# VHH binders against F-box protein SKIP19 (SKIP19), part 40

Target 1, 302 residues: F-box protein SKIP19 (SKIP19), of Arabidopsis thaliana (Mouse-ear cress) (q9m0u9)
Amino acid sequence: MASSSSPPAAMEVGESTNWTELPPELTSAILHRLGAIEILENAQKVCRSWRRVCKDPSMWRKIDMHNLGDLDDMDYNLEIMCRHAVDRSQGGLVDIGIWYFGTVDLLNYIAHRSSNLRSLRLIRCSQITDDGFVEAVVKLPLEELELSYCSFSVESLRVVGQCCLNMKTLKLNKHPQKENDDDALAIAETMPKLRHLQLCGNGLSDTGLNAILDNCSNLEHLDLRRCFNVNLVGDLQKRCFESVKVVRHPNDSIHDIDIGSSEDEDPYDFSDIDLMSGDDDFEGYYDFSGASDFSDYDQFDF
Key: E = the ipSAE of ESMFold2; O = the ipSAE of OpenDDE; V2 = 0.75 times the mean of E and O plus 0.25 times the DockQ between their complexes.

## First folded at step 18 (VHH; framework vhh_nb_b201)

Design c2 (from d1 with Y31S W99S Y103S; at its last look DockQ between E and O 0.58; V2 from the best seeds 0.00; counts 0 for: pae O 10.2 > 2, unsure alone 64.5 < 65)
Fold by ESMFold2, look of step 18:
Structure c2 (fold): chain B 302 residues (1-302), chain A 119 residues (1-119)
Amino acid sequence: as target 1 above (302 residues)
Amino acid sequence: QVQLQESGGGLVQAGGSLRLSCAASEREFKSYTMGWYRQAPGKEREFVATITRSGSTNYADSVKGRFTISRDNAKNTVYLQMNSLKPEDTAVYYCAADSDTPSEDFDYWGQGTQVTVSS
């Protein structure tokens, strides 16, 4: 199947690849790697064979509505495209990501038609109210939630934890905040099953971090980048290394968490985002002075 | 999900006229390509006419010059004016919609309205 991922990057520009004659299973593998917008606007229109694959509900178990946020004067309406993609899933949707254009009406549309949704990602969706978010989410068996650069209240987060009892992955990415432990305390109180926690830019202090470590004993990954009110040294540092398999420090590189916003003053930085997330994690050395336990240092693979 | 409701079918003598209507519940109706299809007893469903977002129309050869498709975006309604009806136009007529750019493969369908043309 990996060989079918090569045709778009074929060497010697001018070599023709006949995409219309690919076996259906290879066509499906290629199309699964595209976002919903690319499928609906382009891929499904290539030929009848591709359109048949794009109409298969199994293609829509995971919907990725990634876009660059330049929504004005497009030839198409992203909310309508998203609703159409949800319809094609025929109730089988388990994972959806929405950038920028999300609304309460769209979230309700999804929730009413996707009773098995396990993963919801909202990135820079500023039109969704706390009440609208909560109303939709309490209907869903979520295990993964991302709220990046959105303005939801701590109470909304607490309700999510109270209603989604199997929450395993939470990403709350914000611009760096003043010291405030409210998010951390809500997470500690309501989400004891977390395995992956990303709090980029959160205002939590050492107190909030200790509360998370006290109550989220299953954590495997903890990302504290841009959490500038945490002083990850001494006893707290040792505790993190003993409890959590992978820890990202407040000052670690954030290249791999940029989501392609056009609001960045450096538009070239957007195009050079490091997407090799796996390798970058292994270069985060954590040296200890004195009585450090060497086994904690070995938590990070080389 | 878009809900489509046809109306205006009935019994008419050959050479007569009927006007079918299809109301859509979706407020973003103007973003859809709309179409009419028909199915005679014992036959496959066949294309009749389409009208795109911008109002461009396409017709099956068997109905060109006799049938006219139109849309009223303010009322979320598409129409099929059927003139010079023939017995072979007897069928259940279905309204269809799709949010994609023009396609013959529609995701949303109405329940249909019966048109019967007597000789």
Scores: ipSAE 0.005, ipTM 0.412, lowest interface PAE 10.2, mean pLDDT 78
Fold by OpenDDE, look of step 18:
Structure c2 (fold): chain B 302 residues (1-302), chain A 119 residues (1-119)
Amino acid sequence: as target 1 above (302 residues)
Amino acid sequence: QVQLQESGGGLVQAGGSLRLSCAASEREFKSYTMGWYRQAPGKEREFVATITRSGSTNYADSVKGRFTISRDNAKNTVYLQMNSLKPEDTAVYYCAADSDTPSEDFDYWGQGTQVTVSS
């Protein structure tokens, strides 16, 4: 008697979620993760429903644009694209990140169109001049600023600090520098409300660090990775760890530094859901036997 | 914001020709897909023609063979040559620009120019 092993049940090809029929809010949440370039070049062309979502100003409150190619070889102009994205926000832009492109003209355009901009991230924006940067940024109510691998002067940083009085987050990442406390002193002088400071590769010394600790009393996060001129030992170390909740050490790994990944603390750090792996073997055989008596359909004789 | 300005509209007899022009304010005009739409009184806006960045053209069936869209990137201008005009072509013609692929939902629109074809 050959036991006919029934072929494994064909995995029901799960109903291909018609992505075109998703609620607009969900579509928006999904599409927002693609970045502005992908949205404009691809996502908005998928279907009418997606296009509608892509044109919603709420989609453009945050803009991230990464130049992953050679600007000269691209089939599209990132400057124009960025302007377009800014326009789609209808003045509602609050956060913008620009990676590996950008001009003074673009920055001025952004500043002009986005008077409520709170976060600006410039990564490797080599074409933006000090004067152009300052002129644009001093008009903005920035609370977050990233200037990573840019060539802005310390004076520009100082001026921005003097104008942007509510700066809470600064990322000022550089290639490892020689000993220089200019940035640290400028920060200490002009940005007393800082809560998050990232100075990857900065040339600050113990003097600069002390100045920051003296003047930035609200500092909660300090990233000193690749700050090789800081000797974080003894009293200074103690002071740093007593004053600041999270400190990244000069010799810590930089593998997690996504140049441009806003550590948006996903407020949904579901990490603390201790899924208690309760092994409870609840074998409970729910015996569905109970014949509930459908009796009392009273015949109302109207 | 890209500003678009249409011109060349007017009154023409059936069988006549008009050439519409649309000047764009943007210096990087070459980066835009350009299009023409029209809206007749009491009707919805309808697609007329598009020209991509690469120069590929598309036409509505109603105007195919009669209308020609072209662009001059040096002048930041898109054109619509309209031949063999019919009374049913009477509408406000709108220029449109999109930084992306041709879609019915362009990002920038002109104010329109009136085209009237008399029987």
Scores: ipSAE 0.007, ipTM 0.322, lowest interface PAE 10.2, mean pLDDT 83
ESMFold2 (binder alone), look of step 18: mean pLDDT 80; pTM 0.816

Design d10 (from d3 with A33T S56T; at its last look DockQ between E and O 0.50; V2 from the best seeds 0.71)
Fold by OpenDDE, look of step 18:
Structure d10 (fold): chain B 302 residues (1-302), chain A 119 residues (1-119)
Amino acid sequence: as target 1 above (302 residues)
Amino acid sequence: QVQLQESGGGLVQAGGSLRLSCAASGERFKYYTMGWYRQAPGKEREFVATITRSGTTNYADSVKGRFTISRDNAKNTVYLQMNSLKPEDTAVYYCAADWDTPYEDFDYWGQGTQVTVSS
């Protein structure tokens, strides 16, 4: 009785999803993950449907721009590109992140064109002066501010706190500092509505922490990672954990902090996609594994 | 915002030539695709020509072989050389600009310059 080995099931060549025919909303969701640079330099040139989505002002309500290279070696100017991206928002920009570039002129341009800006993230923006920063930011209704690995003075922070009365989120990340409570005191004095505070590498002591806890009663998240001058023990520890829902300890891992290091940028942090829990069971595992070889798209014979 | 200023429009006889210029404000010009459109009275605005930042050109069939688009990045200026003009070329000509694109839609527009071709 010869066991007829059934031929291996022909792998159904999965219908190549025509990405150009996706609904605009899905296209928008996908393209938004590319960042402004990839949208302007590549995505908007793919097809007319993508172009249409890329020109929609809603695509530009949030802008993230990362300088991943030497500005002098680029075929484009990131500052000019950023200005164009801001223009695409048609005044609808509410969130902007600038990484490893930026000038006072750019910041002023953003402030002038985006009067409803709620979130500003500056990471390693060394060319922005204190005066220029303050001048631009005090005009904005900011609720979220990130100043990571910047060289802004505590006075600038204080002035911003005094002007931006609805500050809910502050990220003030630094390389580990010597004991200094200036930032903590400025925050305690000017930002009573804070819900999220990240002070990675700050020099605050127990005195500074107590001042924050005394004055920021709405604080839900406190990140003290690499704050090595804080002794989070005994009564202070108890107070901190009773008052704040989530506390990151000075000695906790920093692997999840976007420190702007080129090495840890997982470009695919999908964490902020509030996938509205609509129950629809679309279990379609889009295995994105095969998208490596972008090389062959040269030959579209117009 | 990028401001575009057209010039060089006027009255010309059929078979004549005209050169339009469009000056762009600021430092963005070298990164932009530049274009020309025209609008005749009672008609819709129509595509005339584009030039990308790399210098690739495209023309409407109605002007192909007669019109030439060019750019001078040092002067932040795009040009439209119009030869063998016809009465049907009579329109307001608009300069347009956008970030580098092969397509015929633009974010920035000039105020236009009138071109009139007499019979």
Scores: ipSAE 0.838, ipTM 0.942, lowest interface PAE 0.6, mean pLDDT 87
Fold by ESMFold2, look of step 18:
Structure d10 (fold): chain B 302 residues (1-302), chain A 119 residues (1-119)
Amino acid sequence: as target 1 above (302 residues)
Amino acid sequence: QVQLQESGGGLVQAGGSLRLSCAASGERFKYYTMGWYRQAPGKEREFVATITRSGTTNYADSVKGRFTISRDNAKNTVYLQMNSLKPEDTAVYYCAADWDTPYEDFDYWGQGTQVTVSS
């Protein structure tokens, strides 16, 4: 039978619950919080009710392949698991995140089967060439793109911006870089519809930032943390305030950003800085409208 | 998409034996639970046997003791050894596969192979 039962956050008061008897809306809400690995290896095996929910293509509209990068320590292959998850979406995939194991072949698999993909997140995927990335991505109607710790060229970024005309969200995170405005200028030239831009660790200068502000008039959120070549003071600071609703400053806390092991030693430990920041913006822009178990909103439309 | 190809079906007299094979395409086989189903004309498709990634087997009551499911990960192949065949075993036999699961509902299906047991 199922290997084990896991208690969800919505336990009933005063009694042990039978997880097979949870309302379908609550079961779906719990399962939507899980990544693909947790679903395929654990949640779908709990009971037949959970299995039925986990096989529904609507559960695979968003695929989260988050992992710790210990690929050889697993009894399974994450690239193969990801292909299986994409198959379960039955062409309805709109959002996928891939950590570490991404390849050109996997991107092509996704692109051929997911013509409505809106959000692609690649984190620490070192096996993808610039040409392979571009060829896969230009086929997709992307509105959100994350490239974190992936070393893609500015030319690839420019082509993506030229081909994905509805880009609304870009996260382009790097280990702190020397001064270089190439990314910022490519963004300013090709992505005027951006509403959310995260450039943690980018080498842009005040010149690059001004170019972004000149051309990305729809920006609502701009994250400049670890952009140590930006001097956000005086007139530039006022310009940002007038143009953008939320700005994260170069020295703001980074506790909510996934900062993996550096390939190079970091002589400056920023973890002490984020402890001293006292920045609570992480919760301030999200309106949590209910109780912690979300029972008030069990009439969700998914 | 994984492709499944059954073979080994045919005509056999009651009391005889057959061995069905199902080859799976690609590298997914060793991470999957594999299964066999069968469907007689005019009847619903019914569960026959499964074997999980770890080798745990499950059988329909109607075939226990007569049928044995096994797998060879090096050949990407699952087998169904059918002994002491009865006319009631006459059906199209389907291979099925899904990511490892203790259950019998599968994502991928083969085209089927005919088994006919004569009286």
Scores: ipSAE 0.724, ipTM 0.899, lowest interface PAE 0.8, mean pLDDT 83
ESMFold2 (binder alone), look of step 18: mean pLDDT 83; pTM 0.851

Design d7 (from f3 with S56T; at its last fold request DockQ between E and O 0.56; V2 from the best seeds 0.77)
Fold by ESMFold2, fold request of step 19:
Structure d7 (fold): chain B 302 residues (1-302), chain A 119 residues (1-119)
Amino acid sequence: as target 1 above (302 residues)
Amino acid sequence: QVQLQESGGGLVQAGGSLRLSCAASEREFKYYTMGWYRQAPGKEREFVATISRSGTTNYADSVKGRFTISRDNAKNTVYLQMNSLKPEDTAVYYCAADWDTPYEDFDYWGQGTQVTVSS
């Protein structure tokens, strides 16, 4: 008797497909979820198919250099890696995020090679001077800017607003500040096209907030978390509700903000300075530390 | 702009030796895989040798035992020591580099240096 057992070929082939045999479009979709470090150190080494996708300039239109700031524990240099990633974009870079390792030299490298950069995010980049930042940014057609925990002056912010005329998104996050409206006033006078504004920890008062609402009539999202000098009640609260689609209030949860270690309970904790970066960062801090840092006892109570 | 500049090429008789050097600029290349490739007239560019970030070397079968790749990270250079040269080794030799990789397709290339081996 003849055998009638033929295996169902289509079912077994579909179940046995491995990652190295995926169509390039599916491989690209998976790899677009990865940051630049993961791609360069791991994903591009998996197989030739993945490497070919990882070398395509379209993979590098957005560069995400997120890391935990443990720069001395790596056997590679993130600034050099970032330059390599920028080269892979072949001039097509539109969005880049840099945590910790940013320098003036790197920012200039990016600015000279990325004439269409629309989004720049700098998070905890303590080595970039105001002059270096301004010089690089005035060359760029930015519409989105994040400056989180970077210690840039109000004058630098004002120059950015004056030169980047189509600014639509600004994230300017700080450790909670004493009352000071300078940032808010600079934003109000130079960035009328803003649609999204995040000011976590800003020192603005109701006066600064009113100036923003007066001049930024296109605002759709306003994040005021940890802005403890704003009192969102009465007419001001109504004004925000009527003018802006999404408002985050000063005391709203901050669990989705990258603050670093232990900052969510203690807004002026000096221990974060001690743990933030390598030894040369702390050595530089101590070189400039004088008696004037401790001449105001009121600041150390909070 | 990254530049890879080869040197040390020239004319040599069969059985002779040459040492090629490639100086890298703009950044430290110690985090990179570096390599040598060659292209003879009318032929496709072909792999010769690579050296990884960790110092692992790989050679084309046609040059094993005769060529040695090495690097000096302090000088930002990679070398190719070519011994027992044959007329078939005549080619333009290119230095290449990419972020550390076990593969042979590289992002950066030099302009090349001519090696000519006479019978």
Scores: ipSAE 0.808, ipTM 0.931, lowest interface PAE 0.6, mean pLDDT 83
Fold by OpenDDE, fold request of step 19:
Structure d7 (fold): chain B 302 residues (1-302), chain A 119 residues (1-119)
Amino acid sequence: as target 1 above (302 residues)
Amino acid sequence: QVQLQESGGGLVQAGGSLRLSCAASEREFKYYTMGWYRQAPGKEREFVATISRSGTTNYADSVKGRFTISRDNAKNTVYLQMNSLKPEDTAVYYCAADWDTPYEDFDYWGQGTQVTVSS
């Protein structure tokens, strides 16, 4: 009796999901996860259906110009690209993120074309002058502002706070600074409606923190990571945690912060401190025997 | 916004030639696909020619072999050389631009220039 080995079941060539035939709503949902660069350089060229979605002004209400900072190696100019992205929004732009390539001319263009902008994120934009920044931003109804790893003066921050009275979110991330309360005092003076404040690497002291807590009564999230001049202990710690729902401590991990290209060797990567493993032989036999056998949950048949 | 300004239109006899120019306001228009369209009286706007960022050209069948699209990135200008013109080529010619695209749905348009070919 020759056991007829049934030929292996032909792997049903899984219906290759034709991504070009997805409903526009689903396509839009997928493409919204892409940055503006990826949309303009790649996604809009895939097919006519994707092109149609990519040209919808609703896709450009939020613009993220995230890049790696290798501006000289790019085959395109990001400022020009960003201007085009802004034009695609047809004045409906409400949120924009700009990495590295920000200019005064670009900010003015954005401010002129997007009068309802609510969120502006500038990351590592070193070419923007204080005057140019202020001139553009004071015209905008901003509720969210990020100025991470930028070189703006505290006076620029103060003026923006005085003009943007509905500021709810501020991100002002820096490399670790020496003790300086100027930013904290400017925030405390001008931004009483803040709900979210991120000050990673800020030089604020206990004095600056107290000023923020005194004047920002709506603060729900406070990020003090790498604020090494704050001594968050005792009464100040208690006050902070009673007033703010979520507090990130100066010594908390920063792995979740997008700081751009890591080539800036954190001078404080203490990882190479070879803590000399002192050999102390403490043989203590802690017999962690009791791995209880949670065998039971058999049941559900459906 | 990228502004496009057409020029070079006019009256020409059948069999004659014209060269249209379109100047872009964008200093680095080299990143854009450029195109020419035309609209005859009482007709819909129709595709004439495109030139990509890389210089790849495409032409409508009605103008193929007679028209040539070219670009000068240093001058931010796209051209349409029109040879062997026919009365049927009479139209307003529009310049168009969009970010690097193989498609014909452009974001920016000029005001157009009139081309009239007399019999």
Scores: ipSAE 0.868, ipTM 0.952, lowest interface PAE 0.5, mean pLDDT 88
ESMFold2, look of step 18: ipSAE 0.773; ipTM 0.917
ESMFold2 (binder alone), look of step 18: mean pLDDT 83; pTM 0.850
OpenDDE, look of step 18: ipSAE 0.839; ipTM 0.942
ESMFold2, fold request of step 19: ipSAE 0.802, 0.795; ipTM 0.928, 0.926
ESMFold2 (binder alone), fold request of step 19: mean pLDDT 83, 83, 83; pTM 0.852, 0.851, 0.851
OpenDDE, fold request of step 19: ipSAE 0.858, 0.856; ipTM 0.949, 0.948

Design d8 (from d3 with A33T; at its last look DockQ between E and O 0.66; V2 from the best seeds 0.73)
Fold by ESMFold2, look of step 18:
Structure d8 (fold): chain B 302 residues (1-302), chain A 119 residues (1-119)
Amino acid sequence: as target 1 above (302 residues)
Amino acid sequence: QVQLQESGGGLVQAGGSLRLSCAASGERFKYYTMGWYRQAPGKEREFVATITRSGSTNYADSVKGRFTISRDNAKNTVYLQMNSLKPEDTAVYYCAADWDTPYEDFDYWGQGTQVTVSS
């Protein structure tokens, strides 16, 4: 879902546009760029034409609940807002992203009402237990999963791979970890259909990487940024580049990871548009040998 | 699920008063605009009154000055005070709710309560 950086009233300063006279198709195209918070708190209040579009279930096939984590500074409750947005989808929800406020109860609410959910993104959701996560997810036909800065066990990851047989995209981002191949081995064992894999900060070694390359033969994009236990040189480097179309190296720039996704690489990946609005036609990742320093980025230790 | 439970309907003489109540389930009430609609036999459902999250009210012209909508967030309840009732006010009255909005098209509806005003 697009960032709420372009509400109708802020589209262009000083221009007089009659929003009530736009064709419904153009109105829908504009509103599809907005996240759930922007729609519910602002866009649906602009005029009756926009309100009608915002209430259409087709607007809610993809729900983006991106926020800054300042939950106590809001006049509304994001968990309750999310449940309302899911209700508006009327069972047609396909993609949902949740930052910070995710709970087991909310996951169960979504899973019970969204039998066609294919993409689930959980970012910095620390309140969800392994058992609660697994129980909700095993009933869903997921093809895309993001778990960024969440603390789930490898056992949960294995169950997901065993139950979601068509997993195509996995993003499993962590603060840099000590050497540990458990995630990589679970992925290699259970997710052979992966096309896109992002493991920022993972503890995998060359052993884990070889296991992934052995078993994930459809892999097109592999992101190893901040995987400091991988030595991507020599025979392993050759193997990786011969098997995979796009590879990000352990020391490559992390601007996409800290922003939450790599929308520039994967059209099914929803990113925070505010941080990437200057690169709307960006070609994707670059191979830089110089630095991973984002001096203006505030990064929390998890 | 969001449940809306109306009460307070009944039979009243013209010129009389009734107070309708609608209790909303759960923690959603205080984030919602609440409304009342009515449907007379053979007629389409029509707007009566709304009250937003912030307490701003709106009324149909046919009830202005006679009906008052109010809310009690501590009780998760919206009220409709109906004074100077007329036979044409006879209808099933429905409670409605949606995420805060200045408009009258709502996602959730109650089952309704009958109000009958005898001449």
Scores: ipSAE 0.700, ipTM 0.890, lowest interface PAE 0.9, mean pLDDT 82
Fold by OpenDDE, look of step 18:
Structure d8 (fold): chain B 302 residues (1-302), chain A 119 residues (1-119)
Amino acid sequence: as target 1 above (302 residues)
Amino acid sequence: QVQLQESGGGLVQAGGSLRLSCAASGERFKYYTMGWYRQAPGKEREFVATITRSGSTNYADSVKGRFTISRDNAKNTVYLQMNSLKPEDTAVYYCAADWDTPYEDFDYWGQGTQVTVSS
């Protein structure tokens, strides 16, 4: 009785998903994971369907732009690109992040073109002056503000707090500072509606923390990582944990803080793509090295 | 916003030549694909020519061999040299601009310049 070994099931060559034929909503969802740079320089050139999506103002309600290199060595100007991205929003911009570049002129352009801006994130924007920052930001209905590793004065922070009365989220990240309660006091005085406060590396003491807890009664998240002048023990600790739902301790890990360090941001952290755990070991190294020869795409016979 | 201003339009006899110019405001010009469109009375706006940031050009079949698009980045200006003009070339010519793209759609548009070709 010869056991007929059934031939191995032909691996159905998975239908290569034609990315150009995806519904616009799905295409939009995918492209939103790209930064403005990648959209303008690459994605909008892929096909007409992608181009259409890239030109939709809804794609530009949120803009994130990261300077990943030397501005002088780039084939494009990030400030000019950012202005174009803002124009694409047609005034619908509500959230913008600027990383490792930016000028007062750019900020004024954004403020002028985006009167409904709710979220502003400035990370390592060293060329923006205090006066220029204040002038632009006080015109905006901001609810979220991030000033990470910037050199803005406490007076600028105070003025922004006085003008942006609906501030709900503040991220004010710095390199570890000496004891200084100026920021904490400014926050306590001007931002009573805060729900989320991140003060990584701030110099605040127990006095500054108490002032924040006294005046920010809606605080739900408090991040005190690297605040080494706070002694979060005893009554103060108890008060903090009773008043605030989530507290990060000065000595907690900072690995999850987007510190804008070029080194740790895998721009392709697709980690939140719950890729369904299909087991298939496709180790296929897509060596994108060979994409130099863009020469041959001339022949699409329209 | 980028402002575009066309010039060089006018009346010309059939078989004649005309050169259109479009000046772009600001410093964005060198990063943009530039284009020309035209609209005849009672007709839809139609594509004429494009030139990319890298200098690659594309033309409508109706103008191939007769029209030449070029750009001067130092002057923030795109040109349309029109030779062997025909009465059917009579239209308002519009300059257009967008971030570097191979496609024939644009975010910015000029006010147009009238070209009239007499028989």
Scores: ipSAE 0.817, ipTM 0.934, lowest interface PAE 0.6, mean pLDDT 87
ESMFold2 (binder alone), look of step 18: mean pLDDT 84; pTM 0.856

